VH-VL binders against q8eqq3. Designs and how they scored, part 10

Target 1, 246 residues: q8eqq3
Amino acid sequence: MKIHIMIAEDERLAREELMYLLQQENDIILCPSAENGDQLLNLYQEYNPNVIFLDIHMPGINGIEVAKKIRNEFEDKDIIIIFTTAYESYGVQAFEIQATDYLLKPFSEERFKIAMNRIRKTLSTKKVRKPKVDKLVVNLDEKMMVIDPNQIGFAAREGRTVKIHFISNEVIETKMNLKELEEKLSGFPFYRPHRSYLVNMDCIKEITPWFNGAYNLVIKDLAESTIPVSRTAAKGLFDALQGVHH

## First folded at step 3 (VH-VL)

Design C16 (framework fv_amivantamab_arm2)
Fold by ESMFold2-Fast, scan of step 3:
Structure C16 (fold): chain C 246 residues (1-246), chain A 126 residues (1-126), chain B 107 residues (1-107)
Amino acid sequence: as target 1 above (246 residues)
Amino acid sequence: QVQLVQSGAEVKKPGASVKVSCETSGYTFTSYGISWVRQAPGHGLEWMGWISAYNGNTNYAQKLQGRVTMTTDTSTSTAYMELRSLRSDDTAVYYCARDTKYSYGRPYYYYGMDVWGQGTLVTVSS
Amino acid sequence: DIQMTQSPSSVSASVGDRVTITCRASQSISSYLAWFQHKPGKAPKLLIYAASSLQSGVPSRFSGSGSGTDFTLTISSLQPEDFATYYCQQSYSTPYTFGQGTRLEIK
């Protein structure tokens, strides 16, 4: 419901003006602000905002190069980018990077409201396509890790720990049990096909019959791992996968 | 254990194209990007571009745009670099290198190019 | 694009010497800088990443420092196998760019 917004702006007064305007809106959460492109890229990865207000002219990496990194290197076609600039002539470059809008400095309330309306319209459309933007926080012995649940293929209990397998083939190990993980992933399409497994239903590639009403399933890009589906869990899994009958 | 093995030396005429392969082993191919770097005789190292084995995204050096294409084949864990419209000044040793790590769906640019292929000499002469 | 300038272009040193090589970026690159060792007939070898992080398997006599625009590679006690060309490289912005190289020669 609430829109997470991040600012990158190297001039304190311009940054504070934009923060003031944003703070008057009742449906947004302000992420920590960046003073340059480097800091923005780090904070963007940490906070995963819906919207970035991005100054074109910053020392070091400029706003256009930052936007290119986000679109190309981070695979993020969904983030809304609003450029801020003192110069009128950047509309063509903003269009080429697929920016939603741009704001001329000094910021007018009227123009800001138009940009906010475009943000809300764009997000209502994207929210229908991608309603989830939440992160999962997992405690490891040495640190806490913030992860994107959509990147999880499955989790499996191995001895006293749980291993979380990402579709990238990365694996992390946590002392959190599968029940706790399932609870933290409530609201995401995860399912318990077996007492020792938790799977991302959006990532299931194939399901094959085994014996006695049981099944095996394989996750996309994790084909080396075969995950059991118990007889008692099979009906619920097929019910959850729209339109499948047995 | 982690290895990048490149195809053998090539001799080409001006105007031809060359395609260099980089076969990888010992790691999860789709968790990293591959950068291509070349060195002409008597010159320094020059970055050509990179490709993500994670999603197939590419980024090419501006001076080579329109002439270079980078691809991957996940089934063989192999990266390819094709350079077209060859000129004499394209004579160089071409390297592939393991680059950007993808972890939890995000690239990590600060890890550097840690494992390199042995190099492929491409000679362009008439 | 970001230009990387190394100094000196060459340095002559003896085994046991402390050697310092510098690298300057034309704009701030934060800590997105790597150092490579390159020997004739071999592929380049990563020594330092993120300006100051020692690559696994690299001897502790190598160290890196700096941030922003000015960076330094130090070899605290030069060994015979260290005679090579050294390159700095930025990964802050594409195109990635290398310095022109510093040739480390036996005195």
Scores: ipSAE 0.000, ipTM 0.406, lowest interface PAE 18.7, mean pLDDT 82

Design C2 (framework fv_amivantamab_arm2)
Fold by ESMFold2-Fast, scan of step 3:
Structure C2 (fold): chain C 246 residues (1-246), chain A 119 residues (1-119), chain B 107 residues (1-107)
Amino acid sequence: as target 1 above (246 residues)
Amino acid sequence: QVQLVQSGAEVKKPGASVKVSCETSGYTFTSYGISWVRQAPGHGLEWMGWISAYSGNTNYAQKLQGRVTMTTDTSTSTAYMELRSLRSDDTAVYYCARDWGRLYYFDYWGQGTLVTVSS
Amino acid sequence: DIQMTQSPSSVSASVGDRVTITCRASQGISSWLAWFQHKPGKAPKLLIYAASSLQSGVPSRFSGSGSGTDFTLTISSLQPEDFATYYCQQANSFPYTFGQGTRLEIK
């Protein structure tokens, strides 16, 4: 994984030194750098970095105010912020804004390495996205079922209802449509390979080619169920399986 | 009026060292870095390394690590590149180039220094 | 290391022609790409920086485009002085790497 980093720093020599330090790292991609807070906010929205090295003292909107806008206005609690400053007194403000670290100018290679280690550890833990709710609740005619989504192989539309197929070969029928089911399963690795199917990507055993670039999915269920992949969904499926997502 | 002027051609024996200078003028020396790039006969451009004239920090191409040293002398606005344990395949034209990092790349170059390594 | 691959390795053209040279990076480099012209006996000359920005003093017939992994240098109307070798260079991360060069030759 490459770490996308952006720098906001109005002094060219300080920018150059940060770029030099960052370019020594093999897993870093540097986004365009900003010379002031307004420019950073525009570039941040365009390039969506993982990490910002943010000078506290810039003309106009300062780095603390930039960080507040990112956290509050854009509601981005996942972006990693490292403050840069010539002044020791900003450590408390960095803590309050939930910055990952801060670096004093002139930059120490030792402190830079510590900050980089913190960045990598933070990114490693943030990569695990878990749903807020671990279970799916489905209304049936006479009861509600509490379902473990990990046990679902796929769901298929049958006329006016949707049948949920478990890897155990158990099947339940719901009046929810596939779009509603997909929304309830958001946060779990489900994909729409066809207008009539929703598949658990963790339960795909193999992909077999069909006519004219179409595919079939074989599910890790007792029956080794076969699910069609439409041509329009095929590229998105391969991208999703290889972890190419938002 | 920005100029980078390099030292003259060198002929060296295998195992010797060469030190090429790059004297700069027309700008604030300590505001920029200097990259070194070489081209062997019949080959393309090869980046060797970079030095900050502000901090003295360096970054060297891995294949040259341990054989190359880059330095600066702020009092004379001059950058130096020393290559040790010379081999015949180090025969090349060596260039210094002013480097703004990602902002402007190599915008001004020295004229080049031919280093010939032969017995 | 980021590998830079240029295409074609050589191209023959006539004065007045539109010439296009491409450069592909082995991984994303955003816009951190420069183009250089290199003539025998002279130092390389910066033509384009940040993928599409024309260097001061460079004729407007030169232009650059692209982002991410795929980049293009275009000479809209080739002049006699343009016959040279052209190199792309990524400035995204150390070590900096150059393409292998594209030799532009008289047809």
Scores: ipSAE 0.000, ipTM 0.390, lowest interface PAE 16.3, mean pLDDT 81

Design C3 (framework fv_amivantamab_arm2)
Fold by ESMFold2-Fast, scan of step 3:
Order: structure tokens, then C-alpha cells, then sequence
Structure C3 (fold): chain C 246 residues (1-246), chain A 119 residues (1-119), chain B 107 residues (1-107)
């Protein structure tokens, strides 16, 4: 994926050197650059970058104060901060600010490459992390719908679309496939009992044996919907219901 | 908890050298720098220079360039400032101060060392 | 070199007074300014860093403001222990430079 990077640097030549180095990378999108801390805070809110290269010594609010505002007032622990400075970094203060790296002016291609590798490694780690979201956002034809995952009983594939069934018996249709939906519901107790179904385990009312080692789930919805469980999925489902994860 | 303790007062003749020590405790020595600041009688504070306990890099005030040397001994968490070719106008109280690193602020100071240069 | 000029050079005040001391840099230093209190026979004490941030352990009656070239230190309600000399210091670039000091005296 593309990495959105923003630069805050009041020295034109330092800013242009950093832009030149970044433009040599194939996986980067440059956001508009800032020349001072206040401008950076405004652009940061508008563009929501993944990474900020942040000059410590700028007119007005300095880079350390900017970093503190981002971490504390905006509560953004996910943004990667790389400081640029004419001075040496010291580990204790760097740790407190939660900076990923430092670049000394004038910029070295070798040090820049190390910083880029750290950025990519950090981002890959964050992409593996299961998101802690309270709501699910689903795109529909005319609007986006904000959904409470706890209200979903199950989702079923019907033809080329997926229908999301609420315990209220309301149904919405989305172009999102079950795999995409499962990924967005990561962190909630959803399970794939069958190729064509995704079920909320908190909404299972009963499990009934069927033929050939298969089972049926009855959902705690108004319709008492019945969802098939394949033989291969049955073991994993019972393990998950008992709090055994693999 | 954090302490910077300096060596005792010195009386020197013009042309001599003086070496002031600053023994630190209560923090990780190599995570900070040390700045040296002096105050001559009846005058204000004057910055002399800075040394990184991390890298050993130094920066000295131009007025003192060629006469001052700053060093560190990480095994004893001690910083040193040597001033050579002493003149009467070098009579001052000399302070070491902890520099935060990338934040160039001096949060803890030694008690001061009076250096008197007289014939 | 960046020259730091303080005003006034001395001020006489009474306990309970509000005292303001100003500091002017000869060129822009952003917020890279510290304020120190210095008492005879003692080492200087950091009061304010980054122009407006109160150092841990410093009474809240001390505050700093300003950016660029003009800065102020304010003592909102002067106490007996506050009579001292106050210095500003720019931390923007080497060589670091101090103001000439402002001596705060009992009226």
C-alpha cells in the first residue's frame, strides 16, 4: 500500500532534499508540506498522514510541542514521527515522545534508508494488529451506514451480494464480500460456520446436530434463523465458544 | 535524586590551566549532554560550550575556541572542562549543567566551582 | 550570534505584587527560550522551558509567554523567596546565549 508522508521543515533546502529522497521511493505519496508547527497541525488534521518528518526547530510551536499535541491532545498513537534535527538525539527523551527515528541535517542517504526501513516495518506491524473499533462502517449505494456489530446476527452470501441480518430482523445488502466483512469485524466474536455465512457467536441460541457430522445454528433473532455448520468448521466453532483459540 | 557535584575551588596564576570536574548521579549519564556556564564577578551568565555524553561531540563558544576542552568519562559518569592559558578575566564561578539532549534546556546544575586567576 | 536583551535591568517590588520581565532576541528563535532564577551562592534554577512550559517543582505563580523574538516571564503574586536575578536563555542555535539578567529587589 502507499504510505502518506508529510514534512514539516522551515528551511527550503532541507525540505527539498527530504522531498527528493522520498520521491526515490515507489510506495510513497507526499502530502502538502508545512513550514511551521501550526501549519503542520492543520494539514495533519486535513490529510491524515501515516508518517510525519518533523523539524524540531521551527518558527512558532517547535517540533517537540507538535509531537506532544499529536500524541496527547489528538490521541494519535499510530502516526509515525521521524524528527529532523541539527542536534544529536538522546534515547530517554526520544522514548518519551515516542519517535520512531531521527535524521541529522544534512541528510545522509544511508540514514534515510534506515529510517524508511523502520517506517515500513512499523507499518507492517500495525497492519497485522486487529483494530479496536466499536462500530462497523458499510458502504451502501447512496450512503454509508454505521453499524453496531453487536446487533448483527449473521451475514449470508446471496448471488453477487452479501446480506447483513440484524437481530431486529432488519436486512441490508452490500457489495462487500464475506471475507472483507470478516476482516472488518476482526475483534468481534464472528465465526465462519460455512462458506456462505458469517455468524455472531454471541447471537447463537442453540446448536442442533444434523447429518454427516454437520450442525445447524439457531440465531437469537426474531425469525429464529437457521445457519448450517460444515463438518470441518464444527470443531473450530466449539473451541471458539469455549474460549479455546488457535 | 539527580545530582551534579563539582570539584573544589581553584586559585591559578595567569598562563596556567584549570580542569574542573562534574560527577553525575541519579540518571543515565550517556542519555544527556553537559553544558558549561560561567559567571564572572559583577557579570551575567556566559555559555562556554557543550559536550554529548552519548557521542563525545563538542561545541565551544568562539571566544574560548582553542583554550577550552570538554571531555567525559562514562565509567565514572563524570564530565570535565579544561581551560588553558588563563587570564585574570577568566576569574568566575564555573557551572556544569545537564542538557536534555535534543531539547537544549539545563534542568540540573552543579553547585559551582570558583576559579580565581591572580598573580 | 543571537543577542538576548532583558528589560528592565532591575525592578523593585513588594510581596504580593505582579512582576513581569521581558526578553528580546536579535533574531527569531521560535519557542526555544528558557527562564532561570539565580540566587547568590546557589546554582541557577530552571523555571520555564520552551517559552511557556513550567518546569516540574516550580510554583504555578511563574509563567512564561511569547514566541519569535519577544518573550515575558510573569510572577503573579511575588513571595519573599522570589527575590533573585532572572535570566532568559535562547536554545535555538549554538552558541547558546543568555540575557544580561534582571535583578528583582525588595522595595
Amino acid sequence: as target 1 above (246 residues)
Amino acid sequence: QVQLVQSGAEVKKPGASVKVSCETSGYTFTSYGISWVRQAPGHGLEWMGWISAYSGNTNYAQKLQGRVTMTTDTSTSTAYMELRSLRSDDTAVYYCARDWGYLPYFDYWGQGTLVTVSS
Amino acid sequence: DIQMTQSPSSVSASVGDRVTITCRASQGISSWLAWFQHKPGKAPKLLIYAASSLQSGVPSRFSGSGSGTDFTLTISSLQPEDFATYYCQQANSFPYTFGQGTRLEIK
Scores: ipSAE 0.005, ipTM 0.406, lowest interface PAE 13.1, mean pLDDT 81

Design C4 (framework fv_amivantamab_arm2)
Fold by ESMFold2-Fast, scan of step 3:
Structure C4 (fold): chain C 246 residues (1-246), chain A 119 residues (1-119), chain B 107 residues (1-107)
Amino acid sequence: as target 1 above (246 residues)
Amino acid sequence: QVQLVQSGAEVKKPGASVKVSCETSGYTFTSYGISWVRQAPGHGLEWMGWISAYKGNTNYAQKLQGRVTMTTDTSTSTAYMELRSLRSDDTAVYYCARDWGHLSYFDYWGQGTLVTVSS
Amino acid sequence: DIQMTQSPSSVSASVGDRVTITCRASQGISSWLAWFQHKPGKAPKLLIYAASSLQSGVPSRFSGSGSGTDFTLTISSLQPEDFATYYCQQANSFPYTFGQGTRLEIK
């Protein structure tokens, strides 16, 4: 799931800092940035982002008025809005516009991280609109198995098949690929730490550093299997594991 | 209105270095990155690396790491790509392309710069 | 590195034909795929991004589909200006990699 993010920010240094922070994330696409509200409304229509970081204090139409146009005139209730401001006094207006969060300038990495977690939770909630299904059905050669996803520790691609490893140490082999399995498990806390693995985050026991920003992880009750975490997947994994408490 | 204009063709000897420029206009330079892509005669497109026009963060293709340097000059809205220790197989058309950001797409391209490496 | 393989390497077609070009990634890349048109003496032109999103200004006869490892570019009714080489490109991870290209020729 890649998140399309757009910035509207008239101060170059603030825009640069926000771009730098966003470039550290592994699950986003940065859209072209705007320097004023009119430019943002044009780019918003062309690029259709999931998230806008929106400076309140811009020349011409201000960020509050831009947000009102998006919500009311374009009727976009699903877009996530994060306000940015040098001043604490805008919290009431942000609440009225149904903003997901706001960030004070200069940007703190910790506050930015909290905002990113809120964005991910909001998108996760909207995407999982369907009633949560409790079971996974997997077609095996001679039969179909009905599986409780909570009993899965991890799945790994081995050659042309995927092996699903249960915390019971049972292993089954399926022709379903990891992408299909990930989609079927979208209502459960599974994560792709590596192209060849899908892990149950509730079952992660330990994570150890490796070379070059990569990690290894171990699943509880399946300690004989060491699962790689790529550099690009590491940030998203730690973000997903920590969550955010309101 | 968005334009990327590259420097002219270069002829270099093996072992020399080349520096190609990409002058941009029609957009806010610091809001985008620049990727460099080359095409050798009879071959396909090859990505060389990316640079952020904001803080100069770079990512280079592993094959070229140590030989390539990408830089920007914000005052002139210009990106540069320098390739050192040139070999005959570096003969190619070199393109700059506007990149929306980390792991994204190339929407506007320069016209290309032919670099010929021969004795 | 992720290897991108296109099929066919060349295709001959007539104006008005439906043309399909495929691209296969050696690893799953989700929808992180773009399609480019490249004509001799000109820079590549972005046609499709995010596997299926049509770039502004590109004719609606171009469409993209697919996810994971298998992707398709379709030209529904070929026009004279469409004869070119087409490249797929993955944007999933560094280094970005391109397919070898598919040359679309006049029949």
Scores: ipSAE 0.005, ipTM 0.411, lowest interface PAE 13.7, mean pLDDT 81

Design C5 (framework fv_amivantamab_arm2)
Fold by ESMFold2-Fast, scan of step 3:
Structure C5 (fold): chain C 246 residues (1-246), chain A 121 residues (1-121), chain B 107 residues (1-107)
Amino acid sequence: as target 1 above (246 residues)
Amino acid sequence: QVQLVQSGAEVKKPGASVKVSCETSGYTFTSYGISWVRQAPGHGLEWMGWISAYNGNTNYAQKLQGRVTMTTDTSTSTAYMELRSLRSDDTAVYYCARTPRSYGFYYFDYWGQGTLVTVSS
Amino acid sequence: DIQMTQSPSSVSASVGDRVTITCRASQSISSYLAWFQHKPGKAPKLLIYAASSLQSGVPSRFSGSGSGTDFTLTISSLQPEDFATYYCQQSYSTPYTFGQGTRLEIK
């Protein structure tokens, strides 16, 4: 029931003012903030927020062009966009491009409350749609990769990176941690058998008893990798495999 | 408001090195990367590589790997491109261009005026 | 490496004309395509990014379309300042590659 909110604002003091106002609310999670439009577009794709507070006047791509890209290029009609601007007349133009609201700088608590109420009403009256997303987008150092989750056998932590192992035997590395990856794969049949592993349950080939209530498992077509199952995770794994979901 | 200003023209002999600077202003330097692109006389644009002003990570075109080095100086908001072991076919106008900090979406939104590097014997 | 091919290599047009330039990638690049204007003695200028997004400050007569392998830049009503060379560029994977350029000349 938490609302994920992202801010794009090039001025530190304005950004901190918005953060302060948002932190007074008990039903939100703040995503990392952007200092310009290009950074927002990257973070938006990585964190998939419910709401963006978007400064119109930023260096490079401006907030209006960012909003157009989100609506038209990424085809995202569901994200709530609140424009922020120092210019009163430009706030009127923000409504014409399907923004939910706008806030004038410096921010007033009264106008902020109205915007928050509008956000909550919009989210509460939306029909909950089952995720139709059948792809996972992962940020790599030089590019974003569009991944079919059904092709993932397992992911394993190695140092500060996570390696994603495909059933094709290809491997990619990402700086995303296993918790973040698990959250992005929410709705797909993935399970945490161990703190350092995330497995695709549809790809499990065999499970073998180990010591003291622990197990080892093997993924189809990746038989050279033996994945541990902790004692504490074992019951949940067997329940999930037998159609009893937690 | 955003400006990228490059160093002046250079004339070098084959085998020498050249270092071109790109001084930036009008934005937060560490929020963007810098790409380098060159154009030889009568040819099209050729990407050489980019550097992140945020973390110093670089990515060079494979053809230039081992001959090119890109660096930044945050204190002066300046990017540098050094090309070593110069050949006559390195004669070109060299451009720096601002690139958003990104793992997937890169666009060259503002460019320096260009630096002509002539390599002749 | 991804090869970018532009068509035509040159085009002659008059002020007020509608001009269309095409760009084809050797493999799918989704929407990771930009268009640049380049004039002699000047730096290249970004016009369009992400295939169809107009860069701030660029006149609305410029538009981009396409996805995958085929892309188009359109100038709806050519102005005197639009005579230049136009380049497409993919940013889908490194090395980033440019088309060979389309030279737009006064008829």
Scores: ipSAE 0.000, ipTM 0.374, lowest interface PAE 20.3, mean pLDDT 81

Design C6 (framework fv_amivantamab_arm2)
Fold by ESMFold2-Fast, scan of step 3:
Structure C6 (fold): chain C 246 residues (1-246), chain A 121 residues (1-121), chain B 107 residues (1-107)
Amino acid sequence: as target 1 above (246 residues)
Amino acid sequence: QVQLVQSGAEVKKPGASVKVSCETSGYTFTSYGISWVRQAPGHGLEWMGWISAYKGNTNYAQKLQGRVTMTTDTSTSTAYMELRSLRSDDTAVYYCARTPYSKGFYYFDYWGQGTLVTVSS
Amino acid sequence: DIQMTQSPSSVSASVGDRVTITCRASQSISSYLAWFQHKPGKAPKLLIYAASSLQSGVPSRFSGSGSGTDFTLTISSLQPEDFATYYCQQSYSTPYTFGQGTRLEIK
């Protein structure tokens, strides 16, 4: 298992020191490093790291604001954040942002080793939970959206377009068809219960029997959306659900 | 309990911009979309677009694309609709409407009182 | 764009009458249809969604039926407060479109 790590550090010497320490570990892959907060946010979206080592004091957007943006705007509670700072007073703020640790400059090998052990323990705990770290990129007419597939309850075909429904009750419309969407979501537990629907199996709350071997699915969303299961799809549904449980 | 309260009437000259607000209360703002619908004098209802209060995603009517912008401010539970390059045929009452999703269907369940926008020189 | 056509454009009725208003979509919209009541100087009010689901707080004399292209709104026993303009609206695909309206007037 390789751990993808990204560094944001304004000072070249501090950045190189941290890279040297990380290169001593045999289970990591270094993503391209950032020299400021804006560069980190762009690289973060492109490379999807497991861990960020984040300098608090950078020109422009600082490391605390970068971390808040990742936690709040991107809603990424799973990424591991390790702050780097010359100042001890930031320990409380790091805790409040749910950072795994922080390192004081100049870096100590002993403190670095403790931080790495905490990273590995955190990843081991999350690994048991079947984490989904890949993102879905959907091209909308005026913008591209980066979506966490775990936030999708289901997608429905309406006319020539597909509507992607989030568990929050938010919806987006795409010109992508359900087959193309299903292919892009391969690796996530999505299933076609009906010709007009694609459902996230992790988001199924209830299955209600209907007539002649058909079923209805109730989704774990704010609206408790109900999705039909065709007779032909019903036979595969329970096999797919058993595969997810096993 | 659910209320949508819109900003007051506006009089604008052709070529100007107008920004209408829709302040909501009595529900969790980020759990619903907001749609904008207008009605010109002597005409029927016309859908302008929709915005998610959760992600900020928008979907605008094609005829208004490039002239309309919809935004939200979660801290004040307020939605905004800005219409630019106003023409006399933009004279209308503008409504915001809460857009829930229930059992596979989107619909407009609670509406603001309306904002009259008059475009004349 | 999906075109919605209502019939009749206007109807005159008396209190106690049964009134029906029809709405036709230019293509199949399944059951993705809502009905609204609109009174002068007031905001539109949702009556029916999903073709036949009565909105909370709306009197049971209002009912909706239909699927595909043909839909009907029925008021079983007209009350004085029911005189208004009624609109159908499809939510099958964007842009969402409304019918031209049916004006319900006192006979």
Scores: ipSAE 0.000, ipTM 0.373, lowest interface PAE 22.2, mean pLDDT 81

Design C7 (framework fv_amivantamab_arm2)
Fold by ESMFold2-Fast, scan of step 3:
Structure C7 (fold): chain C 246 residues (1-246), chain A 120 residues (1-120), chain B 107 residues (1-107)
Amino acid sequence: as target 1 above (246 residues)
Amino acid sequence: QVQLVQSGAEVKKPGASVKVSCETSGYTFTSYGISWVRQAPGHGLEWMGWISAYNGNTNYAQKLQGRVTMTTDTSTSTAYMELRSLRSDDTAVYYCARGKYSYGWYFDYWGQGTLVTVSS
Amino acid sequence: DIQMTQSPSSVSASVGDRVTITCRASQSISSYLAWFQHKPGKAPKLLIYAASSLQSGVPSRFSGSGSGTDFTLTISSLQPEDFATYYCQQSYSTPYTFGQGTRLEIK
């Protein structure tokens, strides 16, 4: 999973230093950076990042006010907030807002690595927050299809190909593997209930117990398709469903 | 082409409840919120509340807290607004609108409106 | 709650006129302001967001300006289809509030 990170920092040198540190990590994607709180709130809604690094002292709406708006007005408890500040006293206020960490300027590589570790640990235990994606492009042999991911019920591996099943019961076949498809759909609530399946969690109608701690999913498609859930995937599925539903 | 299509007009007695639907198409439903705004005859626009289609989180106007419930059905890309314990001053045209963020929430596409009349 | 006050309550104008409508917030709302056009029997239509950004598909004769507490909507060359009621809306904090509306009527 790639971690989508956004920065709000009004000082160009501090912003560039933080970008440099983030670019050294192999599991992140940088969203466009903001230079003030108003711009951050705009970009945050468009990109839906996993993490924001948020300067406390910015002209206009400051970083504390931005964080309060995210937590209280947007009711977003899932986004990870890391404050950046030149002043140690703001660490106390960061605790009150439920920030994951804060970094003092100038940034040290050691403290940055500790913050990144806390981010990764927090993400491993939280509801999955997915970046927004408008369309999926699938390459077929002679053409490309532009697909609305919300119309996909599930995808299933059959031999060397994957079949994508729409809630309309339309089916398309692609040479793309399930891992590649899952990566392209990372902005949407898809889950791997079984090595041979990828399911849209918003399209699950019911879950029924099966043999040896396994389950079956029934999809909200016209055929009421049945998808197996492996024993190893079952706990993660229930955690993900509860997280998606808040 | 973004469209929001609302259910038809309703006539209710005081104390009843009404549930208005808003069926959406032409965009990724779970990427936006749905806001509800009403207008009583001879009055201006009044914001009622907001629901996130992604996670179902809601934010209701305090005046309506306890009487209003907003829900979504992702499988049909439809939002719902239920108002309970209706009073005559709830007579209004009710609109759903898609919320988009750019320096605050603004409502870029609207449903056609649903007239709810509350009378004896 | 943030109170939004529009001025004037109504204005009479002729096709080709320049019309200005003002909106005042009871506290600073930065640039968190939108303008809507509302015609009888139709849904409201977004014209301006973020105080000065023109919504896609809206004619360039519409423009918005202002920040903080004082905002203006300008129609530079009034057309017959522009006779309507106009509303400002703050999105700085919930509950989001609208102005009382300005009725733009033909002379």
Scores: ipSAE 0.006, ipTM 0.471, lowest interface PAE 11.0, mean pLDDT 83

